Miniprotein binders against o43075. Designs and how they scored, part 2

Target 1, 293 residues: o43075
Amino acid sequence: MNALNKIPFTRALYHFSRFRSFTTSGWIMSGHNKWSKIKHKKSANDQARSLQIGKLSQGIILAVRQEGANPELNMRLATLLESAKKISMPKSGIENAINRGLGTAGSEGSQVHFIEYEAMHPSGVGLIVEAVTDNRARAASSIKHILRNHGASLSTVKFLFSKKGKVEVNLPPEKRDSMKFEDVLDDAIEAGAEDIVNRPKEYIDEEDEGEFLILTEPSSLNQVAHHFRSKNYEIKDSRLIHIPLEETAIDVPAKDSVREDIQKLIDDLYENEDVMFIHLSILNSHFLPILDE
Key: E = the ipSAE of ESMFold2; O = the ipSAE of OpenDDE; V2 = 0.75 times the mean of E and O plus 0.25 times the DockQ between their complexes.

## First folded at step 2 (miniprotein)

Design Q5
Amino acid sequence: SPEEIKRLLDAVRQLAERIRELQKRGDPELVRELLEIIRWLAELVDELRKEGNPEEARELLRLIEYLAELVKRLQEEGDPQKVQELLKEIDRLAKLVRELEKRS
ESMFold2 (binder alone), alone request of step 2: mean pLDDT 68; pTM 0.642

Design T1
Amino acid sequence: SPEEILRLLDKIWELIERVEKLRDEGDPEEVRRLLEEIYRLIDEVERLQKEGSPEEARELRKRIQELEDKVRQLEEKLRQS
ESMFold2 (binder alone), alone request of step 2: mean pLDDT 78; pTM 0.724

Design T2
Amino acid sequence: SPEEILRLLDKIWELIERVEKLRDELGDPEEVRRLLEEIYRLIDEVERLQKEFGDPEEARELRKRIQELEDKVRQLEEKLRQS
ESMFold2 (binder alone), alone request of step 2: mean pLDDT 70; pTM 0.601

Design T3 (at its last look DockQ between E and O 0.88; V2 from the best seeds 0.00; counts 0 for: pae E 9.7 > 1.5, pTM E .796 < .8)
Fold by OpenDDE base, look of step 4:
Formats: structure tokens, sequence, C-alpha cells
Structure T3 (fold): chain B 293 residues (1-293), chain A 83 residues (1-83)
């Protein structure tokens, strides 16, 4: 019975956090900044707002179905409701989504389904495309059409990933100027988090200084999220994600044309009404905000 | 008919959801992989036939393949409940 000497979790975390050169992640973020800028430019368009409202509605339905309608207990729902408020989503739409999630909507709206599409891009980048849809056949046809347009094909790629919890937090407003990364790290350790990354300022929308991404074991996600909430952090997102395995993860493609092709694929997927999230088998890609919900 | 293809696709997606649930419940990653690969090949065929047209014979064959997958998934679900 070899006692696997649990190297104290604290020492391993300290060494990994400091030197991850986010330089390679910069490309996906430049695409995200382009996408966020396109989203911001498109958010001025009624169509983009309608798409965003639709996605939030589907997200709310799913969140309620999975963990109930209490935002104090359902952190995913809480984040979605804040996002809905931020975009001034109609209250009636939010209430309808909650009711559909509870199955209490008077007109039994079509059942909402969560689907993960697994695909491989010609570059060797694996994708997991999360979709939330009330029409599986539509979602299937549309998402696969987009994948094919970019040369991607359906393939089993989940073996390239590990399922983890992700909590995205902002510093408490009252502590933004005084709180250091070390303090957040201590809170993450106390919460039982697995990893913490300070998002580089270059990757944060100008409005959101002090964002941290906390990784957790899937079973610890809610505990960690509640711990940070109890310490007055702003919880921006709380979800399960697929993180690339370091052993098989691909570095950000060095060739500009390949990066552009992957970015276009991501952009086209996010323009689909049923697409909620995209995971890439690119190293450190999970630290990047893929959806500003 | 286009309606038949949509029904077939709906069943295929139900299978994916069931297989993914089996994965989350601790079914062998290798078995899950094999099932998903077979399902993805079936999706490719359905989509090809959506463009070319679906004959009654092809529709019967697709329904048969879907049923075979459903039976495999059901067997795994039952084994998991017994464990």
Amino acid sequence: as target 1 above (293 residues)
Amino acid sequence: SPEEILRLLDKIWELIERVEKLRDEGVSPEEVRRLLEEIYRLIDEVERLQKEGLSPEEARELRKRIQELEDKVRQLEEKLRQS
C-alpha cells in the first residue's frame, strides 16, 4: 500500500500560478476581443440582442431544471440572472424561462435539451460545442453545417479534456485597490480550489479589473463558488468546463491563417442560437473568456 | 421525407445524451468512445442522405442501425443499475 505522499497542495499551486506565460493565450483573446468588439458592435444591433436574450433564456431554463429556481443555491442561475439584468432582458422573459425550467409554464413549452458536440478541426484542435436547444434536429443540422464549412468533422475528443469546475470572480469592490493575488490565492486554497489564475489585464474588458478564474474539482464547484460569494467576491460565472489535458493540448497555432480559421469557426458557432459554450483543446484556452455572458 | 430525417436525427441525439450520461455515471471510456464514434458515423450518413434524398429502404436501414445502438445503450444502462 504505497502511501502516495500527498505533496501539500499549497506548494504545487504556488509554483504553477506564477509562470504561466499567457502569451500563447493572447491570440484566442485577440479573437475574443474582436468577438467582444463584434459583440459590442453587434450588441447595438437588435439581432445580436435577440440572440443574446435567446441564449440567456435557454441557459436559465437549463439552470433551473438542473439545480432549481433559487439563485441563492443555484450559482449558475444567479450569474445568468445578473447577465440578464445587465442587458435589460424583459422581466417577463426571465419569468417565462424560470417557469419553463420548473415545468410550470401553462403552455408546456418544448423540452430543452443540453447537447455536447465533439469535433476535430483540420489543425488538430478538438472542440466540444455545448448546445442548449428545444429542437435537437435543428441544432444538429446547423452546428454540423458550421463545422463542415470550416473543415471540421464530428469526432470523439473528450479524451483530450478533463472536466473541472470553473468560478470566475471579481474582487470585492471595496478591496480592489488593496487585495493582492496572494490574498485571492489564500481564499482559493481555503475554499478547496484546485487552481487559480489571474486574468491578464489585456484579457479583461476595460470595465472589469481584477478578474480571477478559479478551477475546482467538479464536485467542489458549488462549495468554492459559495465560499467566494461569502467573502463578497462578485461571482461572474460558475460552471462545469472541459479543460485541455496538458499532455495532448495543442499550442496556439503559430500560423496566422490557421488561427484565423479557428477564430472564424468559433465566431460562426457563437452566432448560432443553440450554441452556449465552446471548449478547445488548445493549451490554456480555458482561462480565456469564450462567452461574455 | 424531410420529416423522417428529422425524426431520425432526434433519435440519434437522444442516444448521444444517453451515452454521455453513461459516461458521467462511470461507464468505460472506451465503450463510450466506441458508441459515440458509431453514432457520429450514423449522423454523417443521415446528413448525406438528407442532401441526396432518403429512400424507404435507406430509411429502414437507418432505423435498424439506430435501434441496434439503442439496444446497446439500454444494455449498458441496465448493467450500470445492477452494479
Scores: ipSAE 0.008, ipTM 0.292, lowest interface PAE 9.2, mean pLDDT 78
Fold by ESMFold2, look of step 4:
Structure T3 (fold): chain B 293 residues (1-293), chain A 83 residues (1-83)
Amino acid sequence: as target 1 above (293 residues)
Amino acid sequence: SPEEILRLLDKIWELIERVEKLRDEGVSPEEVRRLLEEIYRLIDEVERLQKEGLSPEEARELRKRIQELEDKVRQLEEKLRQS
């Protein structure tokens, strides 16, 4: 190691300064999961409970597929099981979701498909819609219907994005009042992270999202997640995402009608039982929520 | 037939899944983009014929086009397995 190797990781500092330049209450979030504040505000009845159970089942299937069925070793699964207990999801439903993730539940379990739909909105905003379904034709038909109702259509848009790892964390429970951003930044640099974003709590759904969003190269995701777990951070999410490329991302200012149009589209998509995640080619949409003002 | 349309769409989405796998395994992004654009145009055509009523002859033509796309995808998959 030499003097250049001892210099603090400047990439994380560079991206931190970008966060300070992007404060706006009207930004539309990309990468929102099915438990986001937008979803929670839209429904509050028995239909909402059925949708919540469906989304939770999808999450369990995906988490088990990726990391196995042992909640001691699969933090995402452990979090999802806790959420399932909070809404009194039936034990049989939880067991079925786990079995479907493992591929051990008959032919139905072997029919689960993970699909990404690419689409373009008339505003020029590209969308990637991640779905988990046991019926490809039904999912395709319903998602296309929603897209077309909003003037969007299937189109190749992945070239507008880069694939990255994302680790969302909260401070260690015992240190929540004493740790500073600089401490988290130091841990991110030590872990080999590419970027870190500190999000004010009013920007996040604390039940499902972390205050700190850590970005990684895809191959470093597990390394970075392990590092933060070893330091007792609370891991809220760990997965691969699509981040909009800066050179082609659309800047959608507050109070623009395009913002409202896109928000309605993503709200409708998230109400679909098969939709898991949505990514947008909107500048900084991977870390900024739509504020509820 | 509604069942024929569903079978055609199911096959088309299988091709999309296979193309995405090719992208993940390092097939050029431009080649993947060209395949997906062709596939998306085919989806639009299937939906147009679905609304107008799909005849047996039109169903045969769509199956032929889908098979041609599948052959292209299979060719790329075989190329990856060979080094």
Scores: ipSAE 0.006, ipTM 0.422, lowest interface PAE 9.7, mean pLDDT 74
Fold by ESMFold2-Fast, scan of step 3:
Structure T3 (fold): chain B 293 residues (1-293), chain A 83 residues (1-83)
Amino acid sequence: as target 1 above (293 residues)
Amino acid sequence: SPEEILRLLDKIWELIERVEKLRDEGVSPEEVRRLLEEIYRLIDEVERLQKEGLSPEEARELRKRIQELEDKVRQLEEKLRQS
């Protein structure tokens, strides 16, 4: 009963009822929250592949440092290793990153830093830029330069967000035809999740996006992810995110030129070697593509 | 020197990591916000002075301000450790 009060079915439906159709809008931000899209935009040239391998290496080092080297116990590591496999990252590179995370390959792993840069765009959109870097001064300087090129500046914006865990899942393959939303909701309640979003398949554009997005308290992320895995769900992604507070969330900017500038800013940031993830203070940016009102 | 300015910038960005840890460990959101804003303003000042040229007096004032921020952050870290 306590868990039922934590998962408001009305909220899941509300997200979709407030969403305007994809085909009605001229602006779609389908790549803004994931560096993995760099490959698509740069058509697999050597520079794009090298950049993506570098980011995956840094991500693996950090994930191993935080939760260990066993992918069965470390959901973030498991998803990063799957991404590495899909881009054919050399096995030696993966092994080296894991060893650096464990601290067995010398002091280099201990020099990797996780930094969140907070910024404000002139449109009023707040950004939280996640960076993983072995050089704080370089990362800061280059990210700040990109922000300035778009009129954005460093500013405290975390008060616009709530920190949550998210688990992206697909139904167990063997139960795809038999399992209903109510069954997924029951599993989420049992796991201790806070909310569930049912994503229509036409809005699943990325490999790390699932049919259901499960929201958790930050401290419950691993518990909820492991629960879904134990029920044979396919885990597409598991990570911490910053979700805009509903009371203060900003809608999509009305002017096409502003939306285009924000998209270019996001693209430029993801081309930076240190940038891992970007959170926007735009309503529904983590659940659905950003569309016009 | 240019090398000295880069070392100062590295120290300032290191302070951001330490302030984020303070936020995670339950230090007042208002205090964390004020520290981050002060650090961001200091970074802007350092970068501006780097571009325009840095006098010995300005370098001394900059080092003093960085040390004062390091002292504030260390004091908060020690307070949490004793809690």
Scores: ipSAE 0.005, ipTM 0.406, lowest interface PAE 10.4, mean pLDDT 75
ESMFold2 (binder alone), alone request of step 2: mean pLDDT 84; pTM 0.813
ESMFold2 (binder alone), look of step 4: mean pLDDT 84; pTM 0.807

Design T4
Amino acid sequence: SPEEILRLLDKIWELIERVEKLRDSDDPEEVRRLLEEIYRLIDEVERLQKTDDPEEARELRKRIQELEDKVRQLEEKLRQS
ESMFold2 (binder alone), alone request of step 2: mean pLDDT 81; pTM 0.764

Design T5
Amino acid sequence: SPELIQELRDIVRWLKELIDELRQEGDPEEVRELEQLIRYLEDLVQRLEKEGSPEEARQLRKEIDRLKQEVERLRDELRKS
ESMFold2 (binder alone), alone request of step 2: mean pLDDT 80; pTM 0.745

Design T6
Amino acid sequence: SPEEILRLLDKIWELIERAEKLRDEGDPEEVRRLLEEIYRLIDEAERLQKEGSPEEAREFRKRIQELEDKFRQLEEKLRQS
ESMFold2 (binder alone), alone request of step 2: mean pLDDT 77; pTM 0.716

Design T7
Amino acid sequence: SPELIQELRDIVRWLKELIDELRQELGDPEEVRELEQLIRYLEDLVQRLEKEFGDPEEARQLRKEIDRLKQEVERLRDELRKS
ESMFold2 (binder alone), alone request of step 2: mean pLDDT 69; pTM 0.578

Design TP4
Fold by ESMFold2-Fast, scan of step 3:
Structure TP4 (fold): chain B 293 residues (1-293), chain A 88 residues (1-88)
Amino acid sequence: as target 1 above (293 residues)
Amino acid sequence: SKVTIRIEVDGVRIWVEVTDPEELKEILEYIKELAERLGAKVEITIRVTDPEKIEELARLIEEILRKLGAEVEVRIENGKITIRVEVK
């Protein structure tokens, strides 16, 4: 209430906790599981790219339906369009997805549904699987089949998570050389953010992951994202996520065979054309530093 | 020793990993200035992996924060140092 001036800090504040990161077993330990992590062993780039384009198309349809077709006002759409450009998605495909999103109110060919599937793995790991599909029955059937192949079953697990908004940002290109963490912190506080995480470069895995992860209340997501954009930050991603509650989150399973099974389950889920994002009730993360109680 | 710090400032939570003792001293100085500037309660949790150094580290932290002129409460449990700082 009494000091709005920038607070001096040391360069040590650019580094975040890695104490709970026991292994380099890859993306399974991150809180940012995404379809872009798909490892397809049948064929290389063409099938993986086709799958990513299909998922981006579904994401664009949903984003337009929820908040309209103007990327200046719809930050989720803006980030999806940027992703589409980076993988060279055909313009006709992008335009078709936007038009389908605009026509959902009564259009026969534009019915897309957002669905969350909740499941529990035998290891005690809870999963929330976000799907976007034009066929609910097909999605449910195929996702349940994948879960059952790994001994996982549908179960209520949302109580293991907290719903939050996230904004992934890179420093403004114009100020990259001069901007300090104290400046980022001031911008985050001014925007009304709840939390800030600085990622070391070695922990940035995906094109939609930024140098800083900003956490918000769900209702404040757009406000915070627009504030950072107004300060010329590069917005890499902006969406709602499920974060494990510290009270009920579990550590990465100790047994290698269990971790391998969970990795295989996640891979199999992301190879499904309807699956967009997976949230795990695992506390140990390379990208979201967790303190032991 | 490696140290993990959690700081809460005006509702924004920060995690810091420190591998250099020199960086720890700089962070404590920053916390001192932060508490003085905001006139607010600051809670710091520090995790230490070397049990032999935990008592010495706690004493150094107390010394630095007492120079701040703040009310300081320090607790050591299970390789973790919890510090509550209040500036009046």
Scores: ipSAE 0.000, ipTM 0.291, lowest interface PAE 12.1, mean pLDDT 70
ESMFold2 (binder alone), alone request of step 2: mean pLDDT 63; pTM 0.531

Design TP5
Amino acid sequence: SKVTIRIEVDGVRIWVEVTDPEELKEILEYIKELAERLGFTEVEITIRVTDPEKIEELARLIEEILRKLGATEVEVRIENGKITIRVEVK
ESMFold2 (binder alone), alone request of step 2: mean pLDDT 63; pTM 0.533

Design TP6
Fold by ESMFold2-Fast, scan of step 3:
Structure TP6 (fold): chain B 293 residues (1-293), chain A 92 residues (1-92)
Amino acid sequence: as target 1 above (293 residues)
Amino acid sequence: STIRIYVEINGVTVFIEIRGDSPEEIERILRYIEELAKRLGFTEVRVEIEAKSPEEAERLARLIEEILKRLGFTEVEIRVEDGRVTITIRLE
């Protein structure tokens, strides 16, 4: 076709080397990929609700400790409080979690610890498991046990990831019918965002997912989240994440056995009371079919 | 088939995915990108095509090239590797 075979490889290499952000794509997100999420049937049993409330409580404690108790300045806290409201978490429980976060902030002997466990699955998929726990030994023992049951073991894997901030947003309610992608892009550029992705509605099933995914430098997370909130966007989530490097990520859509094995591991890990979030070194897209042909 | 468009504007990379091969949808999105380039001053856009066959990839590449010509893009680089087509467009 006219010019298809006339372009030298060396010219393409020079072109890609020009841009620092060009190797980062917002279409890939570990821990937020559709198939990597827990398939939770709505459970009315006391055990499942207790687990969910416990995790929200731990998340609130950590968020308050890291960024303070003012949800106007702490977007992670704001989204956790909204989640707590949606499941009708008792106000006394929320207040206790906030107070614990304030009471342990800056105090030696904090009752709650944030820990990242790094592991490698036999398939070559690396995992970073975020845990919040009041008992480091219990968390380490139980998480190692779950990993071993699936053939995985503790190993350094952070080199497979790039650390980024992410903000998940929905359009302002009053602007849903009038605002276009170009308007969102303008707001993202003003905010200092690094990347932006529009997610199709069929891929938005979780409470912490929005129509738009904005990636930031880690240090710019709060600045970007605040900017979108000031423009009346609905903030669905705001947090630090580990996104897989394209060079070393595993293409799971082409390997169904790995997909099933990893899904079972993720499900078991999320049933653990201390596990908050899981990052996977898997190359996949929320915009592609989940099943191979 | 899948067409992925990466646009870098003032350090922000945007990703747009087109599933299928609708000429109308492709042209609409490329017109939008042209407007962004004029307003925000980006200098390039990259398009990646992943198709079921080399023949389909070639057809889509021709379509995109024709649309870009109609929109006034003058510096278009097209590369074909293992059934994937990468198009890089530069302004100025």
Scores: ipSAE 0.000, ipTM 0.333, lowest interface PAE 11.9, mean pLDDT 70
ESMFold2 (binder alone), alone request of step 2: mean pLDDT 65; pTM 0.554

## First folded at step 3 (miniprotein)

Design T3n
Fold by ESMFold2-Fast, scan of step 3:
Structure T3n (fold): chain B 293 residues (1-293), chain A 83 residues (1-83)
Amino acid sequence: as target 1 above (293 residues)
Amino acid sequence: SPEEIERLLDKIKELIERVEKLRDEGVSPEEVRRLLEEIKRLIDEVERLQKEGLSPEEARELRKRIQELEDKVRQLEEKLRQS
């Protein structure tokens, strides 16, 4: 803290340095989507590709319904469309999803539901499973089944987390060599962000991860994301996230059998067609590798 | 009764939000951790009793425990306001 206290803009720096993840980064990452790793593991499998297309379709429908069909104004839609391009999703499928999101008469209605399932693992690790589904009963039944197979059960766990907005960004291509952390910090302060985390390049291995993670109040997410886009930053992801509270988060050692149990649970959950994202109440950066394989 | 359990859970949810606000306002991490641990134990007990059935005696004990936590949170809130 002494180094930060010597800087003239101490309050701004304190505001952005409250986050312990600034030192380790690992636990902030433990709640992220492991989409790219799942894809690589199962890339040759036609069923895996069909699963990914189905999830992208549901995500696009929801994003369009919430914020409209223009990807320049809808950051979430923009990132989903980029993911769709990377897996060569057919244009007809993308157009169909956008039209369903807009609620056109021809689609019979885009009855896609966003649901959060809260669960507790026997180890004391809480998890929040984000699902997007056109069938609530199927989603509930299948997710409960997967949880039970791993000894986990539905339980109230949101109190183990803090709800925040996050914007993952890369520096503007034109300014990569000229822009320093202090410049990014200034842009974050101007945007009304709460915190900023500089992610080492070695730890950027997911498609939705950027060089900087910008944390916001939930209500300020769109404001902050649009500000960074107006400054020509590359937006890698923009979403609400549940960040583990240090006070109740579990620090899972590298050799603990719990790591393997949690990994198997996460893998099984992401194989489910309705599961979009998982948040874990884990602090340890050593736990990060288990989420991938 | 289901209605009594709903009422208890609503009070606990409000208490969690107040503790989260105390954390954001600079109350010590250790004090916040102790409060959240007590709340977690309380939630576990309410969930257990929801499955087994809640007696009037158990409802009274839960209300007392919630009131004690509310008093601790209120005292911390007042200390912050006087600072």
Scores: ipSAE 0.000, ipTM 0.236, lowest interface PAE 14.9, mean pLDDT 74

Design T3p
Fold by ESMFold2-Fast, scan of step 3:
Structure T3p (fold): chain B 293 residues (1-293), chain A 83 residues (1-83)
Amino acid sequence: as target 1 above (293 residues)
Amino acid sequence: SPEEILDLLDKIWELIERVEELRDEGVSPEEVRRLLEEIYRLIDEVERLQKEGLSPEEAEELRDRIQELEDKVEQLEEKLRQS
């Protein structure tokens, strides 16, 4: 029923696809939505910088673990290394993060664990909290306490989501004025993508967000990313994500008190040093494609 | 006792990782769901008992329940290995 779950696309099926652009409603699919940001917090210089370096280190560890240590072959790692340079992260810190991702920390190096915590909020919104930690017990305890402070509890919620690959891209610089959406769509079809979302420039909020979001089968992620790179697209990000199933996703209005409650929970979770990404089972109908009946 | 409880929690979270690997390897979604629900119930019980003061008898019961889950996961892993 859900267009996102129709894998793989045949040429006939793809011809009937309608792809939605971003809207003023804001999209709520993964940790890149507007709710994933810590709002109204004033940074203390040392604490804010330490948190940024910590999150960036965890991002590097995860990127290396998933796709290896070569930034020429790992676009997520390349982007994170650029971010590290911008905040003047020490070279030793970068090298340590890469080594931890490779599992080569040394004889006394702690094992790094990638953990997904599943939780249900009283509103019926399911959460998947991605964490990277060298201490499972600490991460579990602290995240569980944050969840409980907001009435949420550990519960199986992955059935509310579909696991997909995403590739965030910008148009090739030399073709920015000549390429239309149809041209990008053709490249996506050729690559074996499942879907494409056009994001207007005004709604690009994060450094790892592109003009186009390309959705893939998880096993096709690298194939699709390499195809777009071969066509000289700028790759902003490439990773696995959890997309809410339309059938069970909750539509949360912008001015609903539930939105405020969920935002507070997300803000508290992102303050936790082990938390990397949060996926919500919230419907944004303007994000999802529609296939003609 | 706090260190003992943290050890139990580590084992429980290790079980979650193993169950997620089983999901990725094609074990039925329904069976994975049942295992995760039992594990989450166990986590809730461990935290409750931590507040109430964990007795040696309660600790033994928790270890037994963890062992039962470990056995179930091991059986599924063995079944995959034989295929």
Scores: ipSAE 0.000, ipTM 0.363, lowest interface PAE 13.6, mean pLDDT 71

Design T8
Fold by ESMFold2-Fast, scan of step 3:
Structure T8 (fold): chain B 293 residues (1-293), chain A 83 residues (1-83)
Amino acid sequence: as target 1 above (293 residues)
Amino acid sequence: SPELIQELRDIVRWLKELIDELRQEGVSPEEVRELEQLIRYLEDLVQRLEKEGLSPEEARQLRKEIDRLKQEVERLRDELRKS
């Protein structure tokens, strides 16, 4: 009838829908007394800190075993050590983890193991759960139990993903006012990166997340991370990820009850001592705060 | 706390203004209902904050969330003005 489209208004409604999802995350749009929930979380603060220290310790052991103890050559170790400093992890604990990582490969009882669990949720969301554990049987049993509680089952899902390297960066402090996106893009191209994603500022946790996400081939991860560090960027994270293939990625489930169940599944998995990271076959899950990962 | 309470009151005012603009543009009642629920939640939060104190950590977390809401409301208002 009329070719005139209300694109600016439609875009505002689309952004409003995302804003509503953000505000309905249970933090803001709760019908309950928010202070009672904050108080309950505070009572568990010491347990949460202990859990995080345990996970960092296991991560450091694995990173050292895989790529050595020099954080200048091992960017994953460098980011884990920075995370340890932020939560004031004792230096003795860090040193012990590094020393354990340097142990002999033949010492079976002192080894940590990296395991990926593949699962499918009833909603059609595929999950890859990264675990680092000194007890494979305990990890398998507990993770499988959590999955079953949410109706999820172990299933081959890696075909829904592509393996990539991810480097999260913030601009060099001295250049925050002068550097534009095109300058970051030029640095990414020079480094040999495959793609760059600029995270909207309202979705950045400044302490844990980078403003720019640099995607790389898996084999180029360290090269790209070192290039950005050499240009004085702040490296917030450097790791391998499973990024959803666009052809099979699903959008965030439309039903609130399904989204809540997936969020609770992710939360339950992260409360497990062996779980390190979770990859979802949801479009943009690595770039936008669609679900807590 | 008094500064945070005032900022929450400002957000409630801005959200009410946004609802009026959205209604003028013909947005469905279902879409504005979510914002109305948020307003009620924030008004209740203000009442509780006036009675109770905040720890420094709670105040910092709330301040960050308030800043995010302010930016999003202003962005949506700017988009409506262009359309």
Scores: ipSAE 0.000, ipTM 0.187, lowest interface PAE 13.7, mean pLDDT 71

Design T8p
Fold by ESMFold2-Fast, scan of step 3:
Structure T8p (fold): chain B 293 residues (1-293), chain A 83 residues (1-83)
Amino acid sequence: as target 1 above (293 residues)
Amino acid sequence: SPELIQELRDIVRWLKELIDELRQEGVSPEEVEELEQLIRYLEDLVQRLEKEGLSPEEAEQLREEIDDLKQEVEELRDELRKS
């Protein structure tokens, strides 16, 4: 098999560069953080920390239930535990979450549910809100209330996105000075990845974001993540993601009032205890979409 | 094929010209690093192709990729000239 036929890296790399050029020269999204996870960077008080601990606990329970309690084999769990360490989450809380994920704490106290809420904003921007909750009714009521307060209505929007796996990586620490893009590209091709995106440092906002974003088929996520781990890459995150389709993605300029309206909605959603992640059908909101042409 | 190698060299030249245009428009060195990485990748690819041959299927796939890159470079250049 020729490596060029497996991964459209040259196209993905070019599209990422095009986004940066338009942002700089055309001032598209200039001076603004990306749309997702901005609220987490603003969190520094006790209330924000308590909220983050609660979300990490629910995330750990789900990750353990899906792939087990060994962080060496469960990359999602490994990244969540590192996040917990950084905010000094109590060890007892981490142990309790792991035990609940294993089902050792009993059915009623151990059940968490993963739910995706789909909504349309009046601007035409579609949202997929990921929630992890031990109370479906509470999550549904509170999230729907927030959406309605911002004029957003529940609507089927998954057709605006392509579902992919993503692995966020940094170069192996010992090879940081010697490894080049072509070496990373070779490792991605060997792993069976679909694409690779090099993220500029100014677009690395969150601790779960790496220097390289590796895109996979959803079913290949674990295979690709483990391959990179075996090559001693630092895994920053491994998860499923919804990438906006270029054909229907909305381009929201930096100074448009719509940007402020959507940002307020995102901020309110992330203040909700059950909300884990938000996907937006905005062009270049998180990273450039992969072309399926 | 020799024609594909020449087209890759043309793309590399066009990307280097694009970087010069971007720098003149005030884009920082960090912002053009991605394009510089693409140039390094394509130059490495040219060296590999000069050493190795391609099957007809591989050559066709590479030609499609080259045509897509050419289109995107021209679109980016046009957008910068309008600004």
Scores: ipSAE 0.000, ipTM 0.149, lowest interface PAE 13.9, mean pLDDT 72

